# VHH binders against Uncharacterized protein C29G2.6: the designs that were tried, part 2

Target 1, 179 residues: Uncharacterized protein C29G2.6, of Caenorhabditis elegans (o16887)
Amino acid sequence: NKQCRDLLQCSIQKKCVNLPVLSKLVDGKNISAEMYDDIDKYTDYGCIFTTGCQDECNDCPLCLTSKLQIVDILSGEKSSAECPTLMDCALKCVAESNQDIFQINKCLRQDCAFHCFDGSCPKCSGFITRVFNQMCAAGNFRQKIKGYSGPCYEMFHEIVRAKFADRFEKNGKTRGHSG

## First folded at step 16 (VHH; from Ig with A50S S60A)

Design Jg
Fold by ESMFold2, look of step 17:
Structure Jg (fold): chain B 179 residues (1-179), chain A 119 residues (1-119)
Amino acid sequence: as target 1 above (179 residues)
Amino acid sequence: EVQLVESGGGLVQAGGSLRLSCAASGFTFDDYTVGWYRQAPGKQRVVVASISTGGYTVYANSVKGRFTISRDNAKNTVYLQMNSLKPEDTAVYYCARGYSSPWYEFDSWGQGTQVTVSS
């Protein structure tokens, strides 16, 4: 989809994704939970949704859907039934944080972000993965990150698994050995 | 070395205004979210406001509508306009550097400037 490709290019051009810093932080590093945190810290979704790439986001259905879900969260209401596990968690964070946006964000990162990646919200994981694929390609992450030889989307999957290993274990996934 | 130097603090009556400034050096200012913490006597340091590289602003609920953050990338400077000041705004205010996301807590801050709001 050309509109979504235009959005992803805009995110790099407008520095919504801080590629110079991220490229240095991942250079020569193994995949880790810290790498997930660095990617999250240096991706400005407010820039993508509004101040940098608003027109491009509105033209990309995945971006617009994600933007509207954020509006629902910040308003304390659900206007859509999409991604109910993530939305219920997010609305609890809003209710418990006394309308303090910094505390809401901390609660979202600590309690709810896993629900983007646990299979219950494909739209969230799909959008975030596309943003990562753009930074991975533009920043040559495949050449910089050690111990990895696959495509960008699988690299991101491994980063997410490193970050949320404990949460994946709690969801009762089999704890098998290789073979 | 990251340096953040605050100015513009002082004593003001409730209902008054102050403008804080922060001169930043030692990093590529344009690439980072910047903003302000404050720490009241006996309290933990809390985020007051932030402004992203793209100009997206975030405010603590306690100051929304009264405080305005802005940045001037040509001068490597971030500002906090503080209107309708209340005694509860009394604190040391720290200029701070964060990441690119404006909702994260900051990772570096200056020496601070005292703001005292008298009843």
Scores: ipSAE 0.394, ipTM 0.714, lowest interface PAE 2.7, mean pLDDT 87
Fold by OpenDDE, look of step 16:
Structure Jg (fold): chain B 179 residues (1-179), chain A 119 residues (1-119)
Amino acid sequence: as target 1 above (179 residues)
Amino acid sequence: EVQLVESGGGLVQAGGSLRLSCAASGFTFDDYTVGWYRQAPGKQRVVVASISTGGYTVYANSVKGRFTISRDNAKNTVYLQMNSLKPEDTAVYYCARGYSSPWYEFDSWGQGTQVTVSS
């Protein structure tokens, strides 16, 4: 718990998360799909997992698990039976991208990210929600976002729902709440 | 206005080295990922390397182990050290600006600098 809080602090200090820019971008704005894109643009998970905050990530169980899964995916291996839909999508990205890391990443972020939030992978959604909650608290998003009065985790749920509205509708899936 | 100005290109023999520089202005350099593209004659422009605001680097497979991207925020400059150059590295190299994440698309480019590697 404390270790995962330390991870966020590290992420901000090491500029893995550009909180100043994010805080500015969300200020005075309504929740939207664009807000998800902004969060994604200004969060460097590679930095969080490795160059920036490797030790802090290793000490945070959710981070460590996510990190190891990503490493396995990039190697073309399925790490576990957990999150099969997300893993299958990711493996397909690797298989179809001719080992182009930029193309792989694009595929993961555009095509597979939804499976993190569709209820099929609680660990993924839980981790990302935790990261956002820490951003939200540190950046005072609750005071900046227009017309919103709920907690940070609900804020993120609404942002995710806005971003993936079409996918949720088509698949008949709903995003579960993560504490 | 966003400006990216490349320098350091030229003619070099196979196996040689070059160091490209890109001077950035017109935006807060520290808030953005920066990277390099290249475009060979008759081919599409492709990503070569990127470096995030947090220092995380990504490379194309074709240049891994040979090229190194780095940045100096105090100078608003990004560099590309190119070692063990090959004729297939011949291209116009472009400096680019992105976001914090090195994986998102870049949105601005410089005028480019020519790199020619002779066999």
Scores: ipSAE 0.311, ipTM 0.639, lowest interface PAE 1.6, mean pLDDT 87

## First folded at step 17 (VHH; from Jg with T33A V58I)

Design Kf
Fold by ESMFold2, look of step 18:
Structure Kf (fold): chain B 179 residues (1-179), chain A 119 residues (1-119)
Amino acid sequence: as target 1 above (179 residues)
Amino acid sequence: EVQLVESGGGLVQAGGSLRLSCAASGFTFDDYAVGWYRQAPGKQRVVVASISTGGYTIYANSVKGRFTISRDNAKNTVYLQMNSLKPEDTAVYYCARGYSSPWYEFDSWGQGTQVTVSS
């Protein structure tokens, strides 16, 4: 898929992903919740969506979908029914944060990001995983991260599981999960 | 060593203006989002404004339309133009370095400069 490949290459070339810093932060480290946070801190999605890679993002369906969802959140409307759990959570963050953009972002990271990965929004998880695959390949993360020997796609799934372990356990317990 | 040195604070009357400056050194300035915290007495430090590596800006709602953040990468300098000042803007203002994402809390900050807005 050339359009999304162009976007992913642009994200590195325009430094929307700070690969030099991320490569050092993951070097010699085990997979952890902190690794998820570092990836998020050093990936500038505003650069990917608008200031660095706007044309490439508009040509990549996964990126464009994510960009349009942000526009919906900021405008207070839902122009599609996609990812209702994630979108409902995000709109609550906007309402509860008195529309303060920094508080909205913190709420999204803490309360809603899990819904990108809980099976309810495959397009969100697909997009973020593809961004990770690009930085993982370009930064040789498979040679740097300890305790893992598999493809970048599965490495990211393990990072996500480490970050949201409590949320995954709570959802299993709520459904009568037994081990 | 990361160094962030603020200047330009002071006492101003409500409705007035003030421009803060911050000289940055000890890191690759172009690679980081930068911005400003403020902390009023007895309150938590909060983000006021952030500017990305590419120049897009983010503001807290309480200052949007009144404050303007800018950066000069050639001079390693961050500015905060503060217009239409209100007594609730009274705080210590900290120049800060963040991550690449400009939406996060900052990870490093200076000693701060006092801004006092009189009624």
Scores: ipSAE 0.531, ipTM 0.767, lowest interface PAE 1.7, mean pLDDT 87
Fold by OpenDDE, look of step 18:
Structure Kf (fold): chain B 179 residues (1-179), chain A 119 residues (1-119)
Amino acid sequence: as target 1 above (179 residues)
Amino acid sequence: EVQLVESGGGLVQAGGSLRLSCAASGFTFDDYAVGWYRQAPGKQRVVVASISTGGYTIYANSVKGRFTISRDNAKNTVYLQMNSLKPEDTAVYYCARGYSSPWYEFDSWGQGTQVTVSS
């Protein structure tokens, strides 16, 4: 919707997303795990949720939901039944970090991020995918990335799969054993 | 070449204030998050504060409410205002360059400036 599109514009203007650098980094590159890392490095979700684009985020339902989840996580409260795996991981990060926000964020990005995309949290994956789609369109990623022909949302899916290939394989094995 | 040069350190009494500055050169300052680390004697270097390209700030719990990080893009400078200083704040303080996100690892460091807080 328009409100969520406005969020990207704000994110770029407020430099929550460094699109020029990202566009350069993906140019002439194949989809890879490194591409995910670059997106992560040059996207400040804290800025998107708060100081940079708070109003725009509040007007975007998926952003607002993600924002509120993060707030709950940081407060050490599990207030939502949604995304239990992600929330449990996040709460563990908080518990083990001695309230160090830097350690919490590192843990979230390294240990918990996968649960955004493993199917257990559609709102998280939906939000991040939307942010990427906007980046992809604004930065013309479809024209820059090699070896890919498809829409931006599929592009992001492949990027995520590349980044978390080992985790997806492991999950597939576990599901096969329980079935 | 990326350069970060810290200044403003010194000796101060407990309860006092200091303001650190870091002058950056050799890169597009506006495109990077910047932050402050500190290393006390016999301890590991730890993050004190960070500020993103969008001005989003993060603080360690130990300095929250006492320290303020800010940046002046026109001057390619990042600051650390330190109030209500404690002996535990004694350390070498380092300026660092990161990415857009203030949470990610930093890739460049200054030489550091000594801050000593006496009881």
Scores: ipSAE 0.512, ipTM 0.763, lowest interface PAE 1.1, mean pLDDT 89

## First folded at step 18 (VHH; from Kf with G54S)

Design La
Fold by ESMFold2, look of step 19:
Structure La (fold): chain B 179 residues (1-179), chain A 119 residues (1-119)
Amino acid sequence: as target 1 above (179 residues)
Amino acid sequence: EVQLVESGGGLVQAGGSLRLSCAASGFTFDDYAVGWYRQAPGKQRVVVASISTSGYTIYANSVKGRFTISRDNAKNTVYLQMNSLKPEDTAVYYCARGYSSPWYEFDSWGQGTQVTVSS
């Protein structure tokens, strides 16, 4: 698992994950949907996939798979059957956004990101969770975030559930009221 | 605290070039994606280009192949090289700061610099 550890260490070292800013933003805060958004805003996956950690990403199968999936989305091509729900949503975003990359990204964040975490794409959720675990450990998030006592991967699960509470409630997977 | 000051705008003939610059202060420049909006007369402000903290770039479709964004972290400056200008590029151009991810909409911008492209 050394290959993916090198990738995750690189993500902090090269500031693909902006840990100094994120550490301040989470300090003294409770878990919330805003915390999910802050993590997403201050994690530069382009840096992880290409400009900062390209060699490390290519050596980590989970990172390389995620990178190639993004290439498929942006090209409008479906080279593999991996994560069909996420990919169908993403290709709809490409079609509806007139291939404008800023609108595609906005659509992906708003409409499709849930499908990374709804059980239909373990590779997406697995990769993102590993990136979070690295920032959580390196940034000592367990000591900074209030109202939580547990391991980093469960902390991320709580953050995701806070962000997508309405979507999980529809599927019967929320921590709150279920319909 | 965040200050973004654009310069380099002006009047240019169609087919010509301009280079915009933006001096940034009041934040740790290296930690943020930066870029450019533009607002044409009577239109909404739209993103033109963004450059990440690590230097990769993204562009709106309307400017790909004609515009180049770059940054100089030592000078706290972002640039927009605009080539093959068209009358449709006439707008106020705003230097902007985003987050670390360059894909998000910007959260701060300057006063803008006018670019006018004439036939």
Scores: ipSAE 0.585, ipTM 0.801, lowest interface PAE 1.6, mean pLDDT 88
Fold by OpenDDE, look of step 19:
Structure La (fold): chain B 179 residues (1-179), chain A 119 residues (1-119)
Amino acid sequence: as target 1 above (179 residues)
Amino acid sequence: EVQLVESGGGLVQAGGSLRLSCAASGFTFDDYAVGWYRQAPGKQRVVVASISTSGYTIYANSVKGRFTISRDNAKNTVYLQMNSLKPEDTAVYYCARGYSSPWYEFDSWGQGTQVTVSS
């Protein structure tokens, strides 16, 4: 919807995404796990949810839901039945990190991020995919990525699969599409 | 080349204040999160505070309410205002460059500036 498009545009304008660096990093590169890591490093979801695009996020249902989930996670409380696997993982991160936000974030990125894409949390995968689509469009990733000619959402799908190939194999799960 | 140069450290009495500055060069300052680490003798280097490209700030629990991180993009400078200093705050303080988010690890460091808080 328009509100979510506005959010995604805001995220770029407010530099929640380091698009210049990302555009450079993906230029001439094949899709890889490293590409996912780079996207992750240079995307500030906190900025999207709060100081950068607070109002736009609140008006975007997917963003608002994601934001509220993060708030719950950081508070150590599971208030929603949505995405239970992801939430459980996140809560474990909080419990084991001695409330160190940096350690929590690391844990989320390393251990829990997979559950955003394993089909168990369509809202998460959908939101992140849309964020990427905006990056992809704004940064012209389709012209920069080597050996790929598909749409941005499929591009991200391939990037995610490259990153979590081992996890998908081990869990016998495939990435779901959230539209 | 990425450069981060800290200043403002020194000796201060408990309860006192210091303001650290870090001058950045060699990269587009506005596009990166920046932060402060500190390392006390015999201890690991730990994050003190970080600030995102949008101005979102994160603090270690030990410094919340006492320290304030801020940035001036026009000057390519990040600051750490340290109030109500304690002997436990004694450490070498390092300026660091991160990515876009203050939640992520940092990848570039300055040489550090010594902060000593006496009882």
Scores: ipSAE 0.434, ipTM 0.719, lowest interface PAE 1.3, mean pLDDT 88

## First folded at step 19 (VHH)

Design Mb (from La with W103Y)
Fold by ESMFold2, fold request of step 21:
Structure Mb (fold): chain B 179 residues (1-179), chain A 119 residues (1-119)
Amino acid sequence: as target 1 above (179 residues)
Amino acid sequence: EVQLVESGGGLVQAGGSLRLSCAASGFTFDDYAVGWYRQAPGKQRVVVASISTSGYTIYANSVKGRFTISRDNAKNTVYLQMNSLKPEDTAVYYCARGYSSPYYEFDSWGQGTQVTVSS
């Protein structure tokens, strides 16, 4: 069973995403790096993977893959060739954080999260974008965020680019588009 | 508006136990991760334990297996059961509110309660 719709609905219904708070935080705001951080702070992936939506996550291939990658990271293993840049970064975080889970998570957010969105891990970016699309639709973010009127997936793309602007600039300087 | 009031601290011998309580008000308690910081004299405040909105728990390595965090959403209360206490656990313990993700740094905290573990 490859249906992820139930997972995304569950994430809202079980309040794994704190939509009331997020809706207030984005209301009347422009897209920014702070908006990315607020979305991340108010999305409880542990709730999505286990305590709230475990069965739905296990039935959604993108969710299950993400859950299993986290298990690999915390165990210090690299059991899949997928997303090598993200996984190498994450394993370094585990090794350097004295295996303290709070420090591991901080390292992952600060040093490695960009690799979910740099083109090297489409399954990571795809999963997180789908979670965002659900909160964007359920929270009416398109009506609340200033200066943007496009679809939810492009809105998230702009939020990610705002968060990681410095990192994207360095990657973007390695190639130019000729039309 | 956010109020976090700790209780249950005190002096205890090494190997003993204490149970900290924290009464929360001024926010929708069920919607936030909550937890505990501690700050030893002359040291930085560090996270001890966190419990998510959905009830899963995470702990600093130094307290795993000895401390248990729990929450009672009906009473707007978070608890820290502290067993097998060591002198290194001596600190001011702060009840704290976070976000929805229990791994993030906490957003706000109380005045703290002193725990002193004597050898």
Scores: ipSAE 0.611, ipTM 0.823, lowest interface PAE 1.6, mean pLDDT 88
Fold by ESMFold2, look of step 20:
Structure Mb (fold): chain B 179 residues (1-179), chain A 119 residues (1-119)
Amino acid sequence: as target 1 above (179 residues)
Amino acid sequence: EVQLVESGGGLVQAGGSLRLSCAASGFTFDDYAVGWYRQAPGKQRVVVASISTSGYTIYANSVKGRFTISRDNAKNTVYLQMNSLKPEDTAVYYCARGYSSPYYEFDSWGQGTQVTVSS
């Protein structure tokens, strides 16, 4: 819908997604776990939620929901029943990191990010996939990434599979599905 | 070649203030989060503050309310205003470059500037 389109366009316009750097990093590369990490490193969700695209995010239900989940995580509370596995993991990170925001983020990236994509949080995976679709289209990733011919959303699914392959094998899920 | 050059360190009495500066070169400054580590003797470097490409700021709990990070993209410079200094703030402070996300560990550091806070 139009509200979320404006958010996604804003994310590129305001450089919340560092497309010039990402476009170079993916050029001539195979899909890999490193590619997931590069996308995450060069996407500033604080810019999307607040400093760059606040109005657009508040008008996009998927973005606003993600923003409010972060507020719950940082406050140490659950005000929503959505995404219980992700939220339980995230609240454990808050408790175990002495409430240090940098250690919380590291814990979230290392221990909890999988739960965005394991089927237990469709809103998280949906939001992040839409952000990827925008950067993929705007950066022509389909033309840059080696040996790939499918649509952008499926490209991201393959990138996620590459990043979390060991976690998906442990859960017994096939390489075809995650979230 | 990424270069980060810190300045403004020194000796200051508890309760005092210092302003650290960091001149950056060798990369497109506007495209990266930047910030500050500190390292007290015998301890690991820890992140003190980070500022995103869009100006979003993040602080370690131990400095929140006392320290302010800012950036001047026209001068390729990041600053750390340090107020209400305590002896436990004594450390070498390193200017650092990260990625676009201000929460990730930094990938480049300067040589550091000593800050000593006396009782």
Scores: ipSAE 0.541, ipTM 0.785, lowest interface PAE 1.9, mean pLDDT 88
Fold by OpenDDE, look of step 19:
Structure Mb (fold): chain B 179 residues (1-179), chain A 119 residues (1-119)
Amino acid sequence: as target 1 above (179 residues)
Amino acid sequence: EVQLVESGGGLVQAGGSLRLSCAASGFTFDDYAVGWYRQAPGKQRVVVASISTSGYTIYANSVKGRFTISRDNAKNTVYLQMNSLKPEDTAVYYCARGYSSPYYEFDSWGQGTQVTVSS
């Protein structure tokens, strides 16, 4: 999708992603949970959705959907039947944060982010993966990350797996017992 | 070395205004989110406001509508305009460097500047 590529290009140009820092941080390192945290720290989705690339985001279906969901979440509303687990988690964050946006965001990052990648929300995981792919390509992560030779989307998958290893394990166990 | 130097604090009456400034050095200022913390006596340090690299701003609920964070990349400076000050705003205010995301915690801050709001 050209429109989504344009969005991702915009995100880099508008410094929604700090590629210089990220490139340095990943250079010579193995894939790890810390790498996920670094990506998260140096990616400004607010910038992507609004001040940096609002128009491009609106033209990218995945971005637009993600943006609208976030807006609904912050408003305490469940926007759609899509990604119910993620949405429920997010709404809980809002309910428990006394509407403190910093606490909400912390909660989203720490508690809810997993549900973007656990298979329950393909649109979320797809969007974030694409964002990563763009930074991976632009920052030459494939040449920098130690011991890895696969494509960027697989790289991100491994990074996500590293970050949420415990939760994936727990989910796997629960599925096994319910089956 | 990352340096953040706050200024503009002082004593002000309730309902008054102050403008804090923070001069940053030792890093590429326009690549980072910046923000303000405050710490009241006997309380934990808390985020007051943040501004992303793109100018996107976030505020604590307690200061929404009263405080405005802004940045001047050409001057490597972040500002906090504080209007309608309340005694509850009394604290040491710290300038902070974050990451790209304004939603993330900050990892560097200055020495702080005292703001006292009298009744």
Scores: ipSAE 0.617, ipTM 0.808, lowest interface PAE 0.9, mean pLDDT 90
Fold by ESMFold2, fold request of step 21:
Structure Mb (fold): chain B 179 residues (1-179), chain A 119 residues (1-119)
Amino acid sequence: as target 1 above (179 residues)
Amino acid sequence: EVQLVESGGGLVQAGGSLRLSCAASGFTFDDYAVGWYRQAPGKQRVVVASISTSGYTIYANSVKGRFTISRDNAKNTVYLQMNSLKPEDTAVYYCARGYSSPYYEFDSWGQGTQVTVSS
């Protein structure tokens, strides 16, 4: 809706997404796991949720839901039944990382991020895909990435499949779901 | 190219304070998260604090409430105010540049400045 569109536009305008760097990193490159990592490195969700786009995020239900889940993770609470696989994994990361925020983030990226995209948390995958679609359009990624000619949302799904190929294979999801 | 030059280290008594400064050049300072590593003798380098492009701050638990990171984008400078120092804070402190996400490991760092906290 308009409030979520405003949030996505804000993410570019406030430079929560470092589009100049990302545009260079994808230019002339094939889709790869490294491309997923670069997108994650150069997207500042704290800027989106609070310091850059707080009002826009609070008005966008999908963004607000994601923000509140992060609060639950960091506080060690499970206030919602939504996305149980992702939340269980994330709370394990908090417990096992001795609440060191940098180690928690590393654990989340390595062990839990897959559960945003395995079908068990549509709200997580939906939000991140919308953020990607905005940067893909604003940065003209379709014209820069080699070997791909489809729409931005499908490009992101291919990037996710490249990143998590081993995890999808173990769960019988290797290249089986397009879209 | 990327240059990160730390200053402000030294010897200080436990309970004391120091303020580290870092002059950055060779990149668009405003576009990157910046922060501080430290490395104690015989230990691996660990993140101490990070500040995002938009100014929000993240701290390791061991320094939260005692250390304050800040940035001055007009001066291309990042600071670390270290209060209530403990002997465990003894380390070489490195000014570092990261990505846009302040939670990731940093990708570039300076030569470091020694901080020694005596009991």
Scores: ipSAE 0.589, ipTM 0.808, lowest interface PAE 1.6, mean pLDDT 89
Fold by OpenDDE, fold request of step 21:
Structure Mb (fold): chain B 179 residues (1-179), chain A 119 residues (1-119)
Amino acid sequence: as target 1 above (179 residues)
Amino acid sequence: EVQLVESGGGLVQAGGSLRLSCAASGFTFDDYAVGWYRQAPGKQRVVVASISTSGYTIYANSVKGRFTISRDNAKNTVYLQMNSLKPEDTAVYYCARGYSSPYYEFDSWGQGTQVTVSS
């Protein structure tokens, strides 16, 4: 999809991600849960959806869907029948956070992010994986990550598995996200 | 060494305005989100506002519509325009460096500047 490629390119060019820092952080490191956290810290989805790459996002179906879902979540509404587990979790976050955007985001990252990757929301996992793939390519992560020689999408799969290992075990699901 | 130096605090009457400034040094300012915390006496430090590298801004509910965060990358400075100040805004305000995502907590902050709003 050309439109989504344009979005990913924009996200790098507009510095929606801090590749220089990420590249340093992953260099010589093994895949770990910390690596996931670092990727998340140095990715600005607000930039991707609005201030940096709004037009490109609107033209990318996966991005637009994700963006609109976030808007619905923040309004306290369930947007669609898609990704019900993730949406339910997110709505709970909104309800429990008194509409404080900082608390909501904390809750989403800590409690709901897993549901993006547990197989229940392929669109979420697909979008995030694509964003990572662009980072991986642009930052040459394949040459920097220690003990890994596979493609970027598999790299991210392993990073996600490392981050949510306990959640996968508890949920009885051992398979991570779809690329 | 990361340095953040706040200025602009002081005493103001309710309904008044203040503009805080924070001068940053010791890192590539343009590559980081920056923000403001505040801590009232006997309370925990809380996030007030954050601005990403792209200019995306977020605010605590308590200050939304009254406070505006902005940055000048050429001057390595972040600002907090505070309008319609209330006594409950009284606190030490801290400038802070974050990551790329404006929603994450910060890893460094300054010495703080006192803001006192009288009734």
Scores: ipSAE 0.488, ipTM 0.756, lowest interface PAE 1.1, mean pLDDT 89
Fold by ESMFold2, fold request of step 21:
Structure Mb (fold): chain B 179 residues (1-179), chain A 119 residues (1-119)
Amino acid sequence: as target 1 above (179 residues)
Amino acid sequence: EVQLVESGGGLVQAGGSLRLSCAASGFTFDDYAVGWYRQAPGKQRVVVASISTSGYTIYANSVKGRFTISRDNAKNTVYLQMNSLKPEDTAVYYCARGYSSPYYEFDSWGQGTQVTVSS
């Protein structure tokens, strides 16, 4: 919808996505787990949810849902039935990290991020994929990344598969976007 | 080449204050999260505070409410105001550059400045 398109445009305009650096990092590179990490490192979701694009995020249902889930995680609460596997993992991270925000984020990235993409949380994967599609188009990633030809959403799926290959193998050896 | 030069460290009595400064050069300062590590004797280097490109700040629990990070993009400078200092804050403090996400560990840091808090 138009409201979510406005949010995605804002994310580039406000530099919540550091496109100049990301464009250089992907240029001439093959898809890899490191590419996933670079995209995550140079995407500031706090900027998207609050300091840069707060109004746009509140108007986009996928963004607002993601923002409210983060609030639940940081508060140690589980107020929604959505995405139970991801939320259970995230709440464990909060409990095990003594509520230190840096350790919580590290735990979320290392232990829980897979559950955004394993089929158990379509709203998480849908939102993140839309953010990627915007940066892919604005940064012309299709011309910069070597060894790939195809649309941006397929490119992102391959990046995710490269990052979480071991986890996908253990998930019943299922491959692709449906799990 | 990334350069990060800390200043403002020293000896201070418990309950006192210090203000650390860091001059940054060799990169587009506005495009990166910046912040501070510290390393106490015999301990691992740990993140103390981070400030995003848009001014969003985050702190380790041990310093929240006592330390304030800020940045001046016009001067390519990041600051750490340290109030209500405790002997446990004694460490070498490193100015650091991260990525755009302020939650990640930093990717480069300076030579550090010693802060010693006496009881």
Scores: ipSAE 0.548, ipTM 0.786, lowest interface PAE 1.8, mean pLDDT 88

